# Designs tried in a protein design chat: VH-VL binders against Cytochrome c oxidase assembly factor 8 (COA8). Part 221

Target 1, 167 residues: Cytochrome c oxidase assembly factor 8 (COA8), of Homo sapiens (Human) (q96il0)
Amino acid sequence: APERGAERRDTAPSGVSRFCPPRKSCHDWIGPPDKYSNLRPVHFYIPENESPLEQKLRKLRQETQEWNQQFWANQNLTFSKEKEEFIHSRLKTKGLGLRTESGQKATLNAEEMADFYKEFLSKNFQKHMYYNRDWYKRNFAITFFMGKVALERIWNKLKQKQKKRSN
Key: E = the ipSAE of ESMFold2; O = the ipSAE of OpenDDE; V2 = 0.75 times the mean of E and O plus 0.25 times the DockQ between their complexes.

## First folded at step 21 (VH-VL)

Design ml16 (from mk1 with heavy chain A110G; framework fv_ebronucimab; at its last look DockQ between E and O 0.37; V2 from the best seeds 0.65)
Fold by OpenDDE, look of step 21:
Structure ml16 (fold): chain C 167 residues (1-167), chain A 124 residues (1-124), chain B 111 residues (1-111)
Amino acid sequence: as target 1 above (167 residues)
Amino acid sequence: EVQLVESGGGLVQPGRSLRLSCAASGFTFSSYTMNWVRQAPGKGLEWVSEISSSGSRTSYADSVQGRFTISRDNGKNSLYLQMNSLRAEDTALYFCAKETPFDYIWGTYGFDIWGQGTMVTVSS
Amino acid sequence: QSELTQPRSVSGSPGQSVTISCTGSSSNIGKGYDVHWYQQHPGKAPKLLISGNSNRPSGVPDRFSGSKSGNTASLTISGLQAEDEADYYCQSYDRRLSGYVFGTGTDVTVL
């Protein structure tokens, strides 16, 4: 039985966005869109007096961002690959070359491409459902931790006001 | 089975370089923050470096800052530690350690999976 | 490097309870960062015993418990067994170091 070559899953190279915010920045920075995911990375600022709860929130946000970047980078690569394969297959079936007489890449019409999109969405439906579920879970958790951090900040402000009134 | 396997350790002279590798299996490597932790002979544990799941964020202990570089290849399920300008004090068993999944309620994390370690000896 | 302070050794008889302390500072445990505990048998890799001050991972016996108060965390081993003879390390995050910090380690001996 011929060893089915392990299909090298073309994992998107972990494109470490080379975007480096200024060292003296006290704010979150948004980088340019990543070339694979098309998502803009956020560089989260780390306050000098970051609380443990703020750190947890920051870590969750960072992890969620990286998860999104990886998912969409891989999804976009898969989409591009399958799209190209679909176009090539359809052109071949039509007896058409990959290039027009003018040397341009042969394209399919909108109706033919609609079939591709439908098939692609159907094929990836379960993957998207899992993504959406996890997306909601992560964002709910982020929102929850944002609430906790907000409460902590309010409490700290109240304590500071009380201490100032007692002195 | 979930496993981390370190390699690349050995005997080196001071000032030389060494590259450690850690091969991950049995879990989605690309989803987790990875760490290096070392243990000098007969001593305690020392955190060395951390790298985020995508590799976009790295951190280092002061003792290795500027000398060591952590990296990862998610396509190969591999973690690396490039060690430059090695010193006698870098002599240790080096562990690859996986961070726990984020607890969505408590936000707690630790190192739930460890390799067996690879020994690095820096000696004249 | 700022280490969390642990007793060098703790001993107990089978069936007894022993407690290991992990004392930090206002930059780590005292700031409110979580404490994790690891068990390490001779020649073996560390094993996560307690996560987030008191949470037990799956497969960790209920005789292990963690607590935290102020700048000190504690690991309690109830019903000490021969298999519990190992080194124990606490871990936390230190804001000054911007990294993880381990305790000095405690050797637990079963008499």
Scores: ipSAE 0.797, ipTM 0.931, lowest interface PAE 0.7, mean pLDDT 91
Fold by ESMFold2, look of step 21:
Structure ml16 (fold): chain C 167 residues (1-167), chain A 124 residues (1-124), chain B 111 residues (1-111)
Amino acid sequence: as target 1 above (167 residues)
Amino acid sequence: EVQLVESGGGLVQPGRSLRLSCAASGFTFSSYTMNWVRQAPGKGLEWVSEISSSGSRTSYADSVQGRFTISRDNGKNSLYLQMNSLRAEDTALYFCAKETPFDYIWGTYGFDIWGQGTMVTVSS
Amino acid sequence: QSELTQPRSVSGSPGQSVTISCTGSSSNIGKGYDVHWYQQHPGKAPKLLISGNSNRPSGVPDRFSGSKSGNTASLTISGLQAEDEADYYCQSYDRRLSGYVFGTGTDVTVL
């Protein structure tokens, strides 16, 4: 996303997509899914005369996007790591190799994998509950600030209309 | 114990480089925007740079733009400032500072935790 | 380059009130950006006193209060105490610079 009116510095985190946003867009836009989080990033437009309230909303949305991307990127990596560890452990218990005769990774059947999914959900239950709580709090706050910005814009249009009539 | 500890300061010649580090403990480092602020001897505070919670967004004061690079490693709870092409005017005590938690009602931010600073002296 | 203007020094007797002004421009305080205040004792790191113009963080005595009007913010210390002798800085955001700006600093002396 573009910086606060300054020339953009390219410090995007690892795994950022190669999609290039329009340089002259006057609107926010939505990019393709991020490789690690599977979330579509919003790239934010910074208008020339952005109000302090509009900046607060934009910062809230940017920080919420970063928080959400970090959570899911970390969860996806943890899920993949623990899944492979579970499969490896169960194959060893059965006396089987990690690869089939064709060289492909050996897997477990659906019933065996159901045990992994139950264990993973149980281990991460509180973390996901806190994530859900914070997700709702953040989205409520975003909606609240969007309302504040909408009222500010309406009020500014009314003031400019009154000024135009009085001149 | 909530703490920020800067390191890596020292005496350097003009035109040389120096890398500052800031070690964080006692709070969830990856949840907060971080800043560098400097203070020249006998002078006031000057904001230097900020980096967002994930590290994906950075900003710099005009005086350091293009010469300094802020970065963070959330896995090591560490903030960094790479300082290139150092000048005499960069001589200062450099502080690491954390932004306050997000306020869901008012959206206000300040710098609530500061380190003790690390001294950088640029002299021939 | 851009900075918020504060008086160089202010003094008061114990128990009195002192007020520190912080004057900006239409690109920072005058545009409506929040003002924060910091206290710095000699040889120490700054400490946040006031956030968002008037909010006191936990542990800051209620004798510290802040306000903002137009291009100017004010920090008032009611019931001045010896430990209040320190430097005080205001801070805001500047839209033109796309960054934070600090005030020039005020040395508060307790007589």
Scores: ipSAE 0.692, ipTM 0.881, lowest interface PAE 1.1, mean pLDDT 85
ESMFold2 (binder alone), look of step 21: mean pLDDT 91; pTM 0.944

Design ml2 (from mk16 with light chain Y93F; framework fv_ebronucimab; at its last look DockQ between E and O 0.39; V2 from the best seeds 0.67)
Fold by OpenDDE, look of step 21:
Structure ml2 (fold): chain C 167 residues (1-167), chain A 124 residues (1-124), chain B 111 residues (1-111)
Amino acid sequence: as target 1 above (167 residues)
Amino acid sequence: EVQLVESGGGLVQPGRSLRLSCAASGFTFSSYTMNWVRQAPGKGLEWVSEISSSGSRTSYADSVQGRFTISRDNGKNSLYLQMNSLRAEDTALYFCAKETPFDYLWGVYAFDIWGQGTMVTVSS
Amino acid sequence: QSELTQPRSVSGSPGQSVTISCTGSSSNIGKGYDVHWYQQHPGKAPKLLISGNSNRPSGVPDRFSGSKSGNTASLTISGLQAEDEADYYCQSFDRRLSGYVFGTGTDVTVL
């Protein structure tokens, strides 16, 4: 039985966004869209007096961002690959070459492409459902931690005001 | 089974370079932050480096900053540590360690899975 | 490197309770960073024992408990067993180092 070659899952190269914010920046920076995911990475500022709760929130946001980047990078690669395969298959079935007489890449019409999109969405429906579920879970957690951080900041401000009134 | 297997350790002279590898299995490697932790003979644990799940973020202990480079290949489920300008003080058992899944309630980060380690000896 | 301070050794008889302290500073435990505990048997990799000051992972016996107060975390082993003979390390995050820090380690001996 011929060893079915392990289909090298073309994992999107972990595109380390080379976006490096200025070292002296005290703000979050938004980078250009990643070439694979098309998502703009956020470089999170780390304050000198970051609280443990703020750190947890920052880490959660960073992990969620990286999760999104990886998901969409892989999804876009899969989409592009399957789209190309679909186009090639359909052109072959029609007896058409991959290139027109003018040397342009042969394309399918909008109706034929609609079939591809429908099939792709159907095939990836479960994957998208899991993504959406996890997306909501992560964002809910982020919102929850944002609330905790907000409360901590309010409490710290109140303590500082009390200390200033006592002196 | 969830497993981490370190390799690439050995005897090296001071000033030389060595590359450690860690092979991950039994879990979704690309979803977790990974760390290197070392233990000198008869000493305690020392954190060395961290790399985020995508590899976009790295951090290093001051003791190795500028000399060591952590990297990962998620397609190969592999973690790496490039060690340059090795010193006698870098002699240690090097562990690959996985961070816990994010606790959505408490946001706790600990190292839940460890390899058996690979020994690096730096001696003249 | 700013290490968390642990006693060098702690001993107890089978069935007794022993407590290991982990003392930090205002840059780590005292700032409110979580403390984790690891058990390491001779020639073995560390094993996560306690996460987030007091949480026990699945498979860790209930005789292990963690607490934290001020700059000090504590691991208590109740009903000490021969299998508990190991090195124990606390771990936290240090703001000054912008990295993880481990305790000096404690050798627990069962008499």
Scores: ipSAE 0.820, ipTM 0.941, lowest interface PAE 0.6, mean pLDDT 91
Fold by ESMFold2, look of step 21:
Structure ml2 (fold): chain C 167 residues (1-167), chain A 124 residues (1-124), chain B 111 residues (1-111)
Amino acid sequence: as target 1 above (167 residues)
Amino acid sequence: EVQLVESGGGLVQPGRSLRLSCAASGFTFSSYTMNWVRQAPGKGLEWVSEISSSGSRTSYADSVQGRFTISRDNGKNSLYLQMNSLRAEDTALYFCAKETPFDYLWGVYAFDIWGQGTMVTVSS
Amino acid sequence: QSELTQPRSVSGSPGQSVTISCTGSSSNIGKGYDVHWYQQHPGKAPKLLISGNSNRPSGVPDRFSGSKSGNTASLTISGLQAEDEADYYCQSFDRRLSGYVFGTGTDVTVL
């Protein structure tokens, strides 16, 4: 037997990177942007009368959200790391220090940075193509299951009307 | 090729703790929900815990709620089970299991890849 | 934990058909949750045999088939072979427990 408050989190939120909606909410929640992915998470409500098909839809949406957030968190980290490495490499090739005389970090101009952006996009082109393909597949599946749930709900309403008229 | 390898089992006294590990190879570990399932000697299968692909969602069987903690490290392709306040009834062979791929048509979720298990014995 | 009820054992001669029942309740199979089947040979890990009530994963012989009706799922092994001698477990989700449940297990013996 678990202790009371199975839906409760005893840990206070540590900031914008983690969001914990009220434990007795009857609605889905859209939280603040995630620290790493910059995406807003949805926190899903689970009704007591959730059907097995509704559960499949919810799990599909939850898994798609997690997949999407993992992808963009990784891409944002990779972009930041490769950008800094590119700048460092180009400053070194030019015989310049990493800092100016004032102690400020040395940078490259916009034309020089354009080479980085082009190289990054080219290097990651295939990865982003596969992401786009999978994104469309997942959204098609979500729409398909939403249709299945809608039909299930209509069928249940018709059964209730027929049962009521028969009584 | 595709495999799950559990480790960290052993003999431990009641009330103590043990940490199980499961190393994954041959598939994209971060894409799948993972589970722990146990089997007491001479008994059937019992689901223990699950963890979502990112690690952000977990659930537990009532028998282990509050004592066990499932976690994962997607960078190391590893699944973990922290087992605290162990009891004699926790004695079992512990399997890690991978949930099936996302099914766009039927939404089927079953356990398609299993490890060979690691034995946990809780005894004085 | 609540379990799905299976017969303790079933037996058949080579070439015969055997059927294993898996009976649940209105909180699991009867609510409409999928049933999966696993085969476990002695000393080995379970192997997924049937998913989603009746779907046969790649590499599973076509002599294995599954069905579900009401509170009961069934696994049928047609054309029983010696290698089919093993334990068989059904699995479903239980809404009341908010978790997975396995059947009690069935020992299939080939005579």
Scores: ipSAE 0.695, ipTM 0.887, lowest interface PAE 1.1, mean pLDDT 86
ESMFold2 (binder alone), look of step 21: mean pLDDT 91; pTM 0.942

Design ml3 (from mk7 with heavy chain L105I; framework fv_ebronucimab; at its last look DockQ between E and O 0.35; V2 from the best seeds 0.66)
Fold by ESMFold2, look of step 21:
Structure ml3 (fold): chain C 167 residues (1-167), chain A 124 residues (1-124), chain B 111 residues (1-111)
Amino acid sequence: as target 1 above (167 residues)
Amino acid sequence: EVQLVESGGGLVQPGRSLRLSCAASGFTFSSYTMNWVRQAPGKGLEWVSEISSSGSRTSYADSVQGRFTISRDNGKNSLYLQMNSLRAEDTALYFCAKETPFDYIWGTYAFDIWGQGTMVTVSS
Amino acid sequence: QSELTQPRSVSGSPGQSVTISCTGSSSNIGKGYDVHWYQQHPGKAPKLLISGNSNRPSGVPDRFSGSKSGNTASLTISGLQAEDEADYYCQSFDRRLSGYVFGTGTDVTVL
């Protein structure tokens, strides 16, 4: 039987969007962008004949996706929060309100906003450096397991040819 | 120090509900798949449920499917097990367990950190 | 729910070797899924002893070793010591159940 989670609606609470692919799909499915991370999740098909090695690859891909979704959801949230706080504090320093005379949200010019982006990058430099290192490590591992699965499938195909010739 | 502490166990009548909690400390809770494992008095270990690191994927043993719900709150470093329609057979010491980090060479997953458990007794 | 069979008990004298078998089926160990081993002292939580059939986590003495062949995994304790007296459980994944399964457990006694 297929993995229980693949056939059922998402019942777990999380900060990640709850998307459920079509029941009985025979392929991986790319869903809409996650509300928090802006990343498109892959929803993995679990074939009935999945090998243990194929399961390891799928679990690695699933965990990498969850890790990536969580990282960017958190970063996007803090970016939005800190951006609003920065604009608010700079408008207060100028003695300006949060809204213009017409009721529109007040904002800062490009030079002033560049200060925010520089500050945000500086604050988060180490975090993004470790994220990039981990991202490369995970993607190299995925490629490694993809190679192992490809070899397993070739080996199985050669064994099928040997059986047909011996019969 | 890496630690898992379960709570919420107790004596409850059949058909009632109980909610277990597991508080994690000393590691990045949101990075790991978590599990519940139970052990009836004088018996062996039985896997109960699994939840992925984000909470988006769950699975259950057949014996609890449809009655138990695993969940997590990564902001509170906490794992939960909502147990509904409890039966005498659910009487056990319930452990919270952390999966090992992914092994990038062998792809091995095992349960490396366990709590001491919380006892659930279902009896009339 | 256990589908992995272990002997109920094994015993040995200090310094002796003991071996615990863990026998599964074609839907778990025989399919090729990894086997893990846990040690549980009385009144304590389980502790990971062997992962991935034969890998010893740091801090686990080298007298513990694991292997797997066909439908059967084995845990060997070489140079048995008094503190090794405990219950031992194997664990694997079962494809038909889509979940983890534990062995029936083995009580190791040091004579």
Scores: ipSAE 0.712, ipTM 0.893, lowest interface PAE 1.0, mean pLDDT 86
Fold by OpenDDE, look of step 21:
Structure ml3 (fold): chain C 167 residues (1-167), chain A 124 residues (1-124), chain B 111 residues (1-111)
Amino acid sequence: as target 1 above (167 residues)
Amino acid sequence: EVQLVESGGGLVQPGRSLRLSCAASGFTFSSYTMNWVRQAPGKGLEWVSEISSSGSRTSYADSVQGRFTISRDNGKNSLYLQMNSLRAEDTALYFCAKETPFDYIWGTYAFDIWGQGTMVTVSS
Amino acid sequence: QSELTQPRSVSGSPGQSVTISCTGSSSNIGKGYDVHWYQQHPGKAPKLLISGNSNRPSGVPDRFSGSKSGNTASLTISGLQAEDEADYYCQSFDRRLSGYVFGTGTDVTVL
């Protein structure tokens, strides 16, 4: 039985966004869209007096961002690959070459491409459902931790005001 | 089975370089932050470096900053530690350690999976 | 490096309770960072015992418990067993170092 070559899952290279914010920045920075995911990475500022709760929130946001970047980078690669394969297959079935007489890349019409999109969405439906579920879970957690951080900040401000009134 | 297997340790002279590898299996490697932790002979644990799930974020202990580089290949389920300008003080058993899944309630991060370690000896 | 301070050794008889302290500073435990505990048998990799001050992972016996107060975390081993003879390390995060810090380690001996 011929060893079915392990299909090298073309994992998107972990595109370390080379976007480096200025060292003296006290703000979150948004980078250019990543070439694979098309998502803009956010560089989160780390305050000097970051609380443990703020750190947890920041880590969760960073992890969620990286999860999104990886998902969409892989999804876009898969989409592009399958789209190209679909186009090639359909052109071959039509007896058409991959290039027109003018040397341009042969394309399919909108109706034929609609079939591809429908098939692709159907094939990836479960994957998208799991993504959406996890997306909601992560964002709910982020919102929850944002609430906790907000409460902590309010409490700290109140304590500071009380201390100033006692002196 | 969830497993981490370190390799690449050995005897090296001071000032030389060494590259450690850690092979991950039994879990979705690309979803977790990974760490290197070392233990000098007869000593305690020392955190060395961290790399985020995508590799976009790295951090280092002051003791290795500028000399060591952590990297990962998610396609190969592999973690790496490039060690340059090695010193006698870098002599240790080096562990690959996986962070826990994010706790959505408490937001705690610990190291739940460890390799058996690979020994690095730096001696003249 | 700012290490968390642990007793060098703790001993107890089978069935007794022993407590290991982990003392930090205002830059780590005292700031409110979580403390984790690891068990390490001779020649073995560390094993996570307690996560987030008091949470036990699956497969960790209930005789292990963690607590935290002020700058000090504590691991209590109730009903000490021969298999509990090991090194124990606390771990936290230090703000000044912007990294993880481990305790000095405690050797637990069962008499």
Scores: ipSAE 0.826, ipTM 0.942, lowest interface PAE 0.6, mean pLDDT 91
ESMFold2 (binder alone), look of step 21: mean pLDDT 92; pTM 0.944

Design ml4 (from mk7 with light chain G30A; framework fv_ebronucimab; at its last look DockQ between E and O 0.54; V2 from the best seeds 0.70)
Fold by ESMFold2, look of step 21:
Structure ml4 (fold): chain C 167 residues (1-167), chain A 124 residues (1-124), chain B 111 residues (1-111)
Amino acid sequence: as target 1 above (167 residues)
Amino acid sequence: EVQLVESGGGLVQPGRSLRLSCAASGFTFSSYTMNWVRQAPGKGLEWVSEISSSGSRTSYADSVQGRFTISRDNGKNSLYLQMNSLRAEDTALYFCAKETPFDYLWGTYAFDIWGQGTMVTVSS
Amino acid sequence: QSELTQPRSVSGSPGQSVTISCTGSSSNIAKGYDVHWYQQHPGKAPKLLISGNSNRPSGVPDRFSGSKSGNTASLTISGLQAEDEADYYCQSFDRRLSGYVFGTGTDVTVL
């Protein structure tokens, strides 16, 4: 959370929404970590002469970034919610309060918390398997389209060489 | 049972505002780019606006830029169109439409699921 | 607003083939953007028929086919049936507008 003098912190405006890419940027830009997913967004440059194929690659990369950020934001929320529910349930079973005498949230020891981590991983195993499958599919597609774009640029250079020779 | 249901249309005077809603069911709403498309009575289709799957990217047709705002709430499986400074030319049946998933071989995007539309009439 | 040009109407008898043209400009079809086709029956929402110039979604009959060459895309309905009577729209992306554009629409009548 960057300090801006006495600026108050709230969740209404996104930290990413205050980011302004440099004027006349000719390259993709990597912004600060998103506060919900903790991932760094890529801000994509759109060149004036972007081809239809280059647009397809850019859209695929943008959608993959959004998909990835949504997944991890949801997993972070689910992890936090289920962690608190697990702690609450185990404290209740032990007949203990939700707060210590100092007013801090009561917690479980490391061995007890290991049970939560194992349970969370097991419960979310299939979701993470589908995520991994889709991640590989998306990376293959991105690589495939990057190859197509590279070939298109080579072809354009050959056409420009041919045009210069004819002139 | 994949479905999109629009609502919020009606008769309104020029210069006034309306908010359209589109309720999605039967698919993972947060995974897809969504669009608004309109059709004036007896006329063809006109693209209005799109919003990316997370809601972080939007774009608008020139005719509505600055007056309309597309938004979504992925927690409620809902798409919205805030329509301000309405004009007679905005009179149309408004559809919400879902984009297809990215075609990993050809990179094709089309609108594969449409609602039945909600009618907006702007007149004195 | 910019539109892709289609014939206003086309008619044919059952069993015949009809072709609907969709002509664009240097900022859309001629630039190389994909063309999609939609069918719309009266009072109904559009339905996707062809995506990516020539691909049929699941459930679309084989009698519908699409192609694209240069600045023109075509939708062909072979073996015309009564249920094919509807309006048909092409769609592409327009670089100048940074958005989608639809064709003017073609009313197909089965005689």
Scores: ipSAE 0.696, ipTM 0.888, lowest interface PAE 1.1, mean pLDDT 86
Fold by OpenDDE, look of step 21:
Structure ml4 (fold): chain C 167 residues (1-167), chain A 124 residues (1-124), chain B 111 residues (1-111)
Amino acid sequence: as target 1 above (167 residues)
Amino acid sequence: EVQLVESGGGLVQPGRSLRLSCAASGFTFSSYTMNWVRQAPGKGLEWVSEISSSGSRTSYADSVQGRFTISRDNGKNSLYLQMNSLRAEDTALYFCAKETPFDYLWGTYAFDIWGQGTMVTVSS
Amino acid sequence: QSELTQPRSVSGSPGQSVTISCTGSSSNIAKGYDVHWYQQHPGKAPKLLISGNSNRPSGVPDRFSGSKSGNTASLTISGLQAEDEADYYCQSFDRRLSGYVFGTGTDVTVL
């Protein structure tokens, strides 16, 4: 039985966004869209007096961002590959070349492409369901930690006000 | 089985370079932050470097900053440590360590999986 | 490097309880960063014992417990067994170093 060559899962190269915010920035920065995921990366500012809870929140946000970047980078690559394969297969079935007489890339009509989109969505339905589930879980956790950080900040402000009144 | 296997250690002269590798198996490597931790002979543990799941974020201990470079290839389930300008003080057993999954309640991060380590000896 | 301070050695008889302290500073434990504990047998890789001050991973015996108060974390081993003879390390995050820090390590001997 011929060893089915391990289909090299073309993993999107980890697009290290070369976007470096200015070193003296005290704000979060949004980079240009990543070439694979089309998502804009956020560079999170690290305050000098970052609390452990703020650090946890920042880390969770960063990990969630990286998770989203990887998911969509891979999904977009898969989509592009399967789309091209679909187009080539359909053109071949029609007895058409990959290029028109004018040298342009042969395309399928909107109806034929609708079949591709339907098939692609159906095939990836479970993957998208898992993504959505995990997305909600992550965002819920982020929101929860945002609440904790907000409470911590309020408490710290109240303590500072009390200390100022006692002096 | 979840496993990390370090390689690339050896004997090197001061000022030389060495590249360590860590091969991951049994888990979704691309989903986890990875670390290097070292242990000098008869000494304690020292954190060396961290790399995020995508490789977009890296951090280093002051002792290795500017000399070491952490990287990863998620397609190969591999972690790397490029060590340049090696010093005698870099002599240690180098461990690859995986961070725990994010705890959605407490947000704690620890190292739950470790390799057996690869020995780096820097001597004249 | 700012290390967390641990006793060099702790000893106990089988069945006794021993406690290992991990003392930090205002830049790590006292700031409120979590403390983790690892066990390392001779010639072996470290094993996670306690995560987040007091949480035990699956497969870690209940005789291991962690606590934290002020700038000090503690690992307690109740009902000490011969297999518990190992080095123990606390670990946290240090804000000044912007990185993880380990304790100096404690050698636990079973008498």
Scores: ipSAE 0.823, ipTM 0.941, lowest interface PAE 0.6, mean pLDDT 91
ESMFold2 (binder alone), look of step 21: mean pLDDT 91; pTM 0.942

